# VH-VL binders against UPF0738 protein ABC2521: the designs that were tried, part 32

Target 1, 124 residues: UPF0738 protein ABC2521, of Shouchella clausii (q5wf04)
Amino acid sequence: MKQYKVSAIEVDEEASTVELEEEIDAQLAARLKPGKRVLVDSDQYAFIYILEDEEAFYAIRFEKNVWPALNEAHKLKTSYYVKLNEHTRLALVDMEEELVFLLENIRGNGNYGEAFEQAVNDAF
Short names: E, the ipSAE of ESMFold2; O, the ipSAE of OpenDDE; V2, 0.75 times the mean of E and O plus 0.25 times the DockQ between their complexes.

## First folded at step 21 (VH-VL; framework fv_rocatinlimab)

Design f2 (from e1 with heavy chain Y56F; at its last look DockQ between E and O 0.92; V2 from the best seeds 0.84)
Fold by OpenDDE, look of step 21:
Structure f2 (fold): chain C 124 residues (1-124), chain A 124 residues (1-124), chain B 107 residues (1-107)
Amino acid sequence: as target 1 above (124 residues)
Amino acid sequence: QITLKESGPTLVKPKQTLTLTCTFSGFSLSTSGLGVGWIRQPPGKALEWLALIYWFDSKRYSPSLKSRLTITKDTSKNQVVLTMTNMDPVDTATYYCARHTFSYKGSYEYFDYWGQGTLVTVSS
Amino acid sequence: EIVLTQSPGTLSLSPGERATLSCRASQSVDKSYLAWYQQKPGQAPRLLIYDASSRATGIPDRFSGSGSGTDFTLTISRLEPEDFAVYYCQQYHKLWTFGGGTKVEIK
């Protein structure tokens, strides 16, 4: 599964724009759709939003370095958009709702691993 | 051929910890879009989802039971383990593990293959 | 969480008859996340329908699913003897929930 790391999150009051470390080519960008799922990589301390193109999954990785910005967006309950390239932006449908659920699901009793849980609790 | 099979104790005393192992074949948890979930069913009652582990080490727990549940995987052994603490007679049920599929062909989601289930009785 | 209410609780029919099972959600459900399962006595559930209306592999065409929003229906056009079982609807919304089930029994 191809994974794209988030380089930054530009947070506005209503909408947050997710910037990637690398651009996605126009052909792929045109096919990508939101997978409407956020997964957790507890080993690498990342939240992962799933994209799809009906042939494969792709991942947008929100690693620990962008969690402060992610938390800012979360506190404002913004919508989320990812800038795939200069000409294409994609709505990360259900990003906030998924994140809210996961944050609550992670907290408590170290179910996701104590170190990871603590890191999440510190960040959000 | 895809198969799943639950194993573990069939009798547990109150306040003890239940450990169940799901051993599967015909697929791998390293495959994107696949996961394994645990669902239980008290005798004569409806189904209740307990926990799910995706590819990677992404987990989700029933909010009402998360404080008691831990789900882990060993991809190399094709095993998923569920632990449930502080068992009570009310937890008497048939416990199923099932393959979960998150499809990139339309974001479909379902449990398509199930183990035969194992009846766990909690009694003094 | 979204609560799924299935009706009727029990449906008594004869072989050859049409069965209509209802699954009502407490709030709107994306049809992509609505599935139906069949469970026979002493057996594990079996996936019948996904995406509200798509038959799983190997499922006879006498089984069909329909609906959207809060109302979903499983239809068995002509009941076969092996179709008498309990049927569950299931949805995903951040977590997974099942309906209470409908028992289709022989009249």
Scores: ipSAE 0.832, ipTM 0.943, lowest interface PAE 0.7, mean pLDDT 96
Fold by ESMFold2, look of step 21:
Structure f2 (fold): chain C 124 residues (1-124), chain A 124 residues (1-124), chain B 107 residues (1-107)
Amino acid sequence: as target 1 above (124 residues)
Amino acid sequence: QITLKESGPTLVKPKQTLTLTCTFSGFSLSTSGLGVGWIRQPPGKALEWLALIYWFDSKRYSPSLKSRLTITKDTSKNQVVLTMTNMDPVDTATYYCARHTFSYKGSYEYFDYWGQGTLVTVSS
Amino acid sequence: EIVLTQSPGTLSLSPGERATLSCRASQSVDKSYLAWYQQKPGQAPRLLIYDASSRATGIPDRFSGSGSGTDFTLTISRLEPEDFAVYYCQQYHKLWTFGGGTKVEIK
């Protein structure tokens, strides 16, 4: 699965724009759709928003370095858009709903891993 | 082709920890979009989802039971393990593991293959 | 959490009749995440319908699904003897929930 790391999140009152370290070419950007699912990579300390086309899954990867900005967007309950390239932005549908559920689901019990849970609690 | 099989104790005393193993064949959790979930069914009652683990080591737990559940996987062995602590007679049920498919086409999702189930009785 | 209410609880019909099973959600559900399962006595559930209306492989065309929002329907156009079973709807909204089931039995 191709993963695109987030370089920054521009947080506004109602919407946040997710910037990637790597631009996505116009052909792929035109066919990508939001997967409406956030996954957790507990070993690598990341939240993963799934994108898809008719052939594969792709990932938008929120590593610890962007968690402060992600928490700001989360506290403001903004909508999320990812800038795929200079001309294309895509709504990350259900991003906040999925993140809210995961943050609560991670809390307690250690069932996502103690170190990962602690890192999440420290950041959020 | 695709099969899943639950194994573990069939009788558990109150307060004990239940460990169930799902062994499957015909697919791998290295395949994007696949997961394995655990669902239980008390005698004569409806199905209840417990936990799911994705092809990523991403997990989700039933919120009401999360403090008692842990789901893990060993992709190389085609196994998924569920542990449930502090068992009680109300937890008596048939426990199923099932393959979860999260389709990249339109973000469809469903449980398409099920094990035969294992009845776990919690009694003194 | 979204609650799925299935009705009727029991549907008593004869072979050859049309069965209409209802699944009502407590709030709007993405139809892409709505599935139906059949469970025969002593067996595990079997996937019938996904995406609210798409038949799983090997499912006869007498089974059809429809609906959106809060109201979903499973229809069996002409009941066969092997169709007498319990039917469950299931949805995803952050987590998975099943309906209480509708038992379709011979009368």
Scores: ipSAE 0.793, ipTM 0.919, lowest interface PAE 1.0, mean pLDDT 92
ESMFold2 (binder alone), look of step 21: mean pLDDT 90; pTM 0.917

Design f3 (from e1 with heavy chain H100I, light chain D30S K31S; at its last look DockQ between E and O 0.79; V2 from the best seeds 0.74)
Fold by OpenDDE, look of step 21:
Structure f3 (fold): chain C 124 residues (1-124), chain A 124 residues (1-124), chain B 107 residues (1-107)
Amino acid sequence: as target 1 above (124 residues)
Amino acid sequence: QITLKESGPTLVKPKQTLTLTCTFSGFSLSTSGLGVGWIRQPPGKALEWLALIYWYDSKRYSPSLKSRLTITKDTSKNQVVLTMTNMDPVDTATYYCARITFSYKGSYEYFDYWGQGTLVTVSS
Amino acid sequence: EIVLTQSPGTLSLSPGERATLSCRASQSVSSSYLAWYQQKPGQAPRLLIYDASSRATGIPDRFSGSGSGTDFTLTISRLEPEDFAVYYCQQYHKLWTFGGGTKVEIK
């Protein structure tokens, strides 16, 4: 599964733009669609938004270093867009809704791992 | 051929912790788009989802039961383990593990293969 | 949390008859996240329909799903003896919820 790390999140009042460390080629970018799923990687301290085409899944990794920016977007309840390359942007459909659910699901106990839960609680 | 099988104690005393293991074959949790969940069914009652773990160490818990639940996986053994603390007679149910799948046609979240289930009775 | 209400609770029919089962959601559900299951006595549930209207592998064409928004329907065009069972609808919206089930029993 190809994974793309988030390098930065540009937060605006209505919309946040997710920047990747690596650009996605035009051919793949044209096929990618939002998977409308956010997964939790508690081992690597990451939130993962799933993208997909007709053949495979792809991961947008929000690692701990971008959680402060992600929290800013979350507080503003912005929409989310990922910049795949210079010419293509993709809406991360249900990103905020998924994040809200997961944050509530994580809080309150240590069943995700105490260290991870503490990190999430500190960041959000 | 895909199979799942639940194993663990069939009798638990009140306030004790239930540990169930799901052993599966025919697929791997290292595969993107797959997960294993636990669903229970009290005798003569409806189905209730409890927890789920994806191909990452990505977990989701029922909000009402998350404080009592822990789900883990051992990919090398093709096993998923569910622990449920502070068991009560009301937790008497048949417990199922089931595979969940994604689709490249869209993001579908349904349980396509099920174990036979194991009846767990909570009684003093 | 989205609540699924199935009706009727029990449906008494004879072999060969048409069965129509209803699943109503407390709020709008994407058809992509609506499924139906069949459960026979002493057995685990079996996936029948996914994406509201797509038959799972091996499911006879007498089973069909339809609907959108808050109203979904499972139809069995001609009941076979093996079709008498309990049927559950299920939806995904951040978590998974099931309906209360409809028992299709022989009249």
Scores: ipSAE 0.759, ipTM 0.925, lowest interface PAE 0.8, mean pLDDT 94
Fold by ESMFold2, look of step 21:
Structure f3 (fold): chain C 124 residues (1-124), chain A 124 residues (1-124), chain B 107 residues (1-107)
Amino acid sequence: as target 1 above (124 residues)
Amino acid sequence: QITLKESGPTLVKPKQTLTLTCTFSGFSLSTSGLGVGWIRQPPGKALEWLALIYWYDSKRYSPSLKSRLTITKDTSKNQVVLTMTNMDPVDTATYYCARITFSYKGSYEYFDYWGQGTLVTVSS
Amino acid sequence: EIVLTQSPGTLSLSPGERATLSCRASQSVSSSYLAWYQQKPGQAPRLLIYDASSRATGIPDRFSGSGSGTDFTLTISRLEPEDFAVYYCQQYHKLWTFGGGTKVEIK
């Protein structure tokens, strides 16, 4: 699965814009749809928003370096948009809903991994 | 052919920990878009989802049971393991593992292949 | 949490008749993320319909699904002897919840 790392999140009062380390070309950007699901990479400390077209999965990867900004967006409960390239933005539908679920699901008895749970609790 | 099979004890005493193993063939959790979930069905009652692990080692637990559940996988052995602590007679049920399909074609996470199920009786 | 209510609880019909099974969600199920399963006594559930209306591989065309939002229907156009079973709906919009089931039995 091709993953696109997040370089920054511009948090505003009602909407947050996710920026990527690399641009997505116009053909792919036009085909992409929000997958409405967030996965967890507990070994590498990341949240992964799934994107898809009719052929494959792609992902937006939120590593620890952007968790402070992600927490700001979460606290404000903003909507999320990813800037795919200069001309295309895509709504990350259900991003906050998925994040709320995961943060609560992770908390507890270490069943996502104790170190990962601690890292999440420290950041969020 | 895709198959899944549950294994583990069929009789457990109250307060013990149940460990169930799902062994599957015909697919791998290294394949994007797949996962394995656990579902139980008390005798004569409806199905209840317990936990899921995705191909990316991402996990999800039923919120009401998360403190008692741990799901893990061994991709090289085609196995997924569920542990459930503090068993009680109300946990008597048939336990199924099933494959989750995470489709490119705009659908997500229905259970397309099921194991035969294993009845676990919790008796004082 | 999305609660699924199936009706009727039991549907008594003869072979050859049309069966209509209802599944109602407590809130809208986005993108029709709704599946139907068949379960015979002593067997695991079998996927029939996904995404409200798409038939799973190998499912005969007498099975059809329809509906959106909160109201979903499974129709069996002409019951065969092997179709007498319990049918469950399941949503996958928010987690995974199952309906209580509809038993289709021989009248």
Scores: ipSAE 0.702, ipTM 0.867, lowest interface PAE 1.3, mean pLDDT 90
ESMFold2 (binder alone), look of step 21: mean pLDDT 90; pTM 0.916

Design f4 (from e1 with heavy chain K105S; at its last look DockQ between E and O 0.95; V2 from the best seeds 0.84)
Fold by ESMFold2, look of step 21:
Structure f4 (fold): chain C 124 residues (1-124), chain A 124 residues (1-124), chain B 107 residues (1-107)
Amino acid sequence: as target 1 above (124 residues)
Amino acid sequence: QITLKESGPTLVKPKQTLTLTCTFSGFSLSTSGLGVGWIRQPPGKALEWLALIYWYDSKRYSPSLKSRLTITKDTSKNQVVLTMTNMDPVDTATYYCARHTFSYSGSYEYFDYWGQGTLVTVSS
Amino acid sequence: EIVLTQSPGTLSLSPGERATLSCRASQSVDKSYLAWYQQKPGQAPRLLIYDASSRATGIPDRFSGSGSGTDFTLTISRLEPEDFAVYYCQQYHKLWTFGGGTKVEIK
């Protein structure tokens, strides 16, 4: 699965724009759709939003370095858009709903791993 | 051929911890889009989802039961393990493991292959 | 959490008749995440329908699904002896939930 790391999140009152370390070429960007699912990579301390086309999955990785900005967007309950390149932005449909569920699901008894739970608690 | 099979104790005393293992073949949890979930069914009652683990170590737990559940996997052995603490007679049920598929084509998702189930009775 | 309410609880019919099973969600659900399962006595569930209307592999064309939003239907156009079973709808919205089931039994 091709993974795209988030470099920054520009948080505004109603919408947040997710910036990637590398641009996605126009051909792929035109095919991508939101997968409406967030996964947890507890080993690498990341939340992963799934994108798809008709042939494969692609990942938008929110690693610890962007969790402070992600928490700002979460507290404001913004919508999320990823800037795929200069011309294309894609709504990350259900991103906040998925994140809210995961944050609550992670808390409580170490069943996602104690170190990972602690990192989430520290950031969110 | 895709198969899943539940194994573990069929009798558990109240307050004990239940550990169930799902052993599967014909697919791997290293494949993007695949997961394994646990669903239970008390005698004569409806299906209840308990937990799921995806192709990463991404997990989700039923919110009402999360403090009692832990799901883990060993991808090299094609096994998923569910642990449920503090068992009570109301937890008497048939426990199923099932393959979860999240399709990249159209973002469909479903449980397409099920184990035969194992009845776990909780009695003093 | 979305609640799926299935009706009727029991549907008593004869072979050859049409069965219509209802699944209603407490909130609008994404039809892409709406599935139906069949469970015969003593057996594990079997996937029938996904994406609200698409038949799973090996499912006969007498089974059809429809609906969107809050209202979904499973139809069995002509009941066969092997179709007398319990049917569950299921959805995903952050987590997975099942309906209470509709038992289709022989009259």
Scores: ipSAE 0.834, ipTM 0.927, lowest interface PAE 0.8, mean pLDDT 92
Fold by OpenDDE, look of step 21:
Structure f4 (fold): chain C 124 residues (1-124), chain A 124 residues (1-124), chain B 107 residues (1-107)
Amino acid sequence: as target 1 above (124 residues)
Amino acid sequence: QITLKESGPTLVKPKQTLTLTCTFSGFSLSTSGLGVGWIRQPPGKALEWLALIYWYDSKRYSPSLKSRLTITKDTSKNQVVLTMTNMDPVDTATYYCARHTFSYSGSYEYFDYWGQGTLVTVSS
Amino acid sequence: EIVLTQSPGTLSLSPGERATLSCRASQSVDKSYLAWYQQKPGQAPRLLIYDASSRATGIPDRFSGSGSGTDFTLTISRLEPEDFAVYYCQQYHKLWTFGGGTKVEIK
């Protein structure tokens, strides 16, 4: 599964823009749709938003370095958009709702791994 | 051919910890879009989802039971393990593991293959 | 969480008759995340319908699903003897929930 790492999150009061380390080519960008799922990589300390086309999944990785910015967006309950390239933006549908659920689900009793849970609790 | 099978104790004493293992074949948890969930069913009652683990080390727990539940995977063994602490007679149920599919072709979601289930009785 | 209410609780019918089962959600559900399962006595559930209206592999065409929003329906056009079972609807919204089930029994 192709994965794209988030380089930065520009947080506005209403909407946050997710920047990637790597641009996505125009053909793929045109096919991508929100997968409406946020997964957790507890081993690598990342939140993963799933994108999809008709053939495969793709991952937007929110690693620990962008968690402060992600938390800022979360506190403001913004919408989220990912800049796939200079010409295409995609709404990360249900990003906030998924994140809210996961944050609550992660808290408590080391079910996700104590170190990871602590890191999440410290960041958010 | 896809198969899942639950294994573990069928009798647990109150306050003890239940450990169930789901051993599956015909698929791998390294495959994107796949996961394994646990669902239980008290005798003569409806189904209740307990926990799910995705192809990432991404987990989700029933909010009401998360303090008692831990789900882990060993991809190399094709096994998923569920632990449930502080068992009570009210937890007497048939416990199922099932393959979860998150499809990129239309963002479908379902449990398409189930184990036969294992009846766990909690009694002193 | 979204609560699924199935009705009726029990449906008594004869072979050859049409069965209509209702699943009502407490709030709107994306049809992509609505599924139906069949469970026969002593067996595990079996996936029947996904995406509210798509039949799973191997499911006879006498089974059909429909609906959107808060109202979903499973229809068995002509009941076969093997169709007498309990049917559950299931939805996803951050977590997974099942309905209470409808028992289709022989009249």
Scores: ipSAE 0.786, ipTM 0.933, lowest interface PAE 0.7, mean pLDDT 95
ESMFold2 (binder alone), look of step 21: mean pLDDT 90; pTM 0.913

Design f5 (from e3 with heavy chain V52L, light chain D30S K31S; at its last read DockQ between E and O 0.86; V2 from the best seeds 0.87)
Fold by OpenDDE, fold request of step 23:
Structure f5 (fold): chain C 124 residues (1-124), chain A 124 residues (1-124), chain B 107 residues (1-107)
Amino acid sequence: as target 1 above (124 residues)
Amino acid sequence: QITLKESGPTLVKPKQTLTLTCTFSGFSLSTSGLGVGWIRQPPGKALEWLALIYWYDSKRYSPSLKSRLTITKDTSKNQVVLTMTNMDPVDTATYYCARHTWSYKGSYEYFDYWGQGTLVTVSS
Amino acid sequence: EIVLTQSPGTLSLSPGERATLSCRASQSVSSSYLAWYQQKPGQAPRLLIYDASSRATGIPDRFSGSGSGTDFTLTISRLEPEDFAVYYCQQYHKLWTFGGGTKVEIK
């Protein structure tokens, strides 16, 4: 599964823009749609929003370095948009709702891993 | 052929920890879109989802039971393990593991293959 | 959490009759996340319908699913003897929930 790392999150009052370390080519960008799901990589300390086309899944990785910005967006309950490239942006549908659920689901008894849970608690 | 099979104790005393293992074949948890979930069913009652683990080692737990549940996987062994602490007679049920399929083709998901289930009785 | 309410609780019919099972959600559910399962006594559930209206592999065409929003329906056009079982609807919204089930029994 192709993974794209988030380099930064530009937080606005209503909408947050997610910047990627690597741009996605125009052809792929045109096919991508939101997977409406956030997964957790507890080993690498990342929240992963899943994108999809008709052929595969793709990952948008929110690693620890962007968690402060992610938390700011979360606190404001913003919408999320990922900048796939210079000319294409995609709404991360259900990003906030999924994040809210996961934050609640992660905390408690270390069933996600004690260290990871602590990191999440510290960040959010 | 895709198969799943639950194994573990069929009798547990109150306050003890239940450990169930799901051994499967015909698919791999390294495949994007696939996961394994645990669902239980008290005698004569409806189905209740407990936990799910995705190919990404991403986990989700029932909010009401997450403090008692831990789900892990060993992809190399094609096994998923569920532990449930502080068992109570109310937890008496048939426990199923099932393959979860999340498809990028239509953004749909379901449990398409199930183990035969194992009846776990909690009694002193 | 989305609650699925199935009705009726029990449906008594004869072979050859049409069965209509209802699944009502407490809030709107995406059709992509709505599935139906069949469970016979002593057996595990079997996937019948996914995406609200798509038949799973190997499922006879007498089974059909329909609906959207909060109201979904499973229809068995002509009941066969092997169709008498309990049927569950299931949805995903952050987590997975099942309905209470409808028992289709022989009259």
Scores: ipSAE 0.910, ipTM 0.959, lowest interface PAE 0.5, mean pLDDT 96
Fold by ESMFold2, fold request of step 23:
Structure f5 (fold): chain C 124 residues (1-124), chain A 124 residues (1-124), chain B 107 residues (1-107)
Amino acid sequence: as target 1 above (124 residues)
Amino acid sequence: QITLKESGPTLVKPKQTLTLTCTFSGFSLSTSGLGVGWIRQPPGKALEWLALIYWYDSKRYSPSLKSRLTITKDTSKNQVVLTMTNMDPVDTATYYCARHTWSYKGSYEYFDYWGQGTLVTVSS
Amino acid sequence: EIVLTQSPGTLSLSPGERATLSCRASQSVSSSYLAWYQQKPGQAPRLLIYDASSRATGIPDRFSGSGSGTDFTLTISRLEPEDFAVYYCQQYHKLWTFGGGTKVEIK
């Protein structure tokens, strides 16, 4: 699965814009759809928003370095958009709802991994 | 041919920890879109989802049971393990593991292959 | 959490009759995440329908699914003796839930 790392999140009171380290070419960007699901990478300390294009899954990867900004967006309950390139933005549908579920599901008894749970508790 | 099989104790005393292993063949949890879930069924009662692990180490637990459950995987051995602590007679059920498939073609999902199930009785 | 309510609890019909099984969700659910399973006595569940209306591989065309939003239906156009089973609907919305089941009895 191809992953695109988040470089920054520009948080506004109603909407957050997710910036990627690398641009996505226009052909792929036009095909991408929100998968409406967030996964967890507990070994690498990341939240993974899934995208799809009818042929594969792709990932928008929120690593620990952007969690402070992600928590700001979470506290404000903003909508989320990812800037795929200079011309294309895509709504990350259900991002906040998925994050709310995961943050609650992660807490307690270390069953996502104790180090990972601690990192989440420290950041969120 | 895709198969899954549950293994573990069939009799457990109250307060003990249950450990169940799902051994599967014909697919790998390194494949995007695949997961393994655990579902239980008390005798004569409905199905209840417990936990799921995806092709990452990405997990989800039933909210009412999350403090008692741990799901892990070993992709090289094609195994998924469920641990459930503090067993009680009300946890007497047939426990199934099942393959979960999430398709990027249309974003639909289902549990398409099931193990035969293992009855776990919790009694003194 | 979304609750799935199946009705009737038990459906008693003769061979050859049409069976109609209802699944109602407490909130709107995506049809893409709505599935139906058959469970025969002493066996594990078997996937019948996914995407609310698509038949799984190897499922006879007498089984059909329909519905959207909060109301979903499984139809068996002509009951055969091997269709005696319990039928469950299942959905995903952040987590997975199953309905209480409808037992189909052949008279």
Scores: ipSAE 0.834, ipTM 0.929, lowest interface PAE 0.8, mean pLDDT 93
ESMFold2, look of step 21: ipSAE 0.810; ipTM 0.919
ESMFold2 (binder alone), look of step 21: mean pLDDT 90; pTM 0.908
OpenDDE, look of step 21: ipSAE 0.892; ipTM 0.955
ESMFold2, fold request of step 23: ipSAE 0.817, 0.831; ipTM 0.924, 0.928
ESMFold2 (binder alone), fold request of step 23: mean pLDDT 90, 90, 90; pTM 0.905, 0.904, 0.902
OpenDDE, fold request of step 23: ipSAE 0.907, 0.906; ipTM 0.958, 0.958
ESMFold2, last read: ipSAE 0.828, 0.825, 0.814; ipTM 0.928, 0.926, 0.923
ESMFold2 (binder alone), last read: mean pLDDT 90, 90, 90; pTM 0.908, 0.909, 0.905
OpenDDE, last read: ipSAE 0.910, 0.903, 0.907; ipTM 0.957, 0.957, 0.958

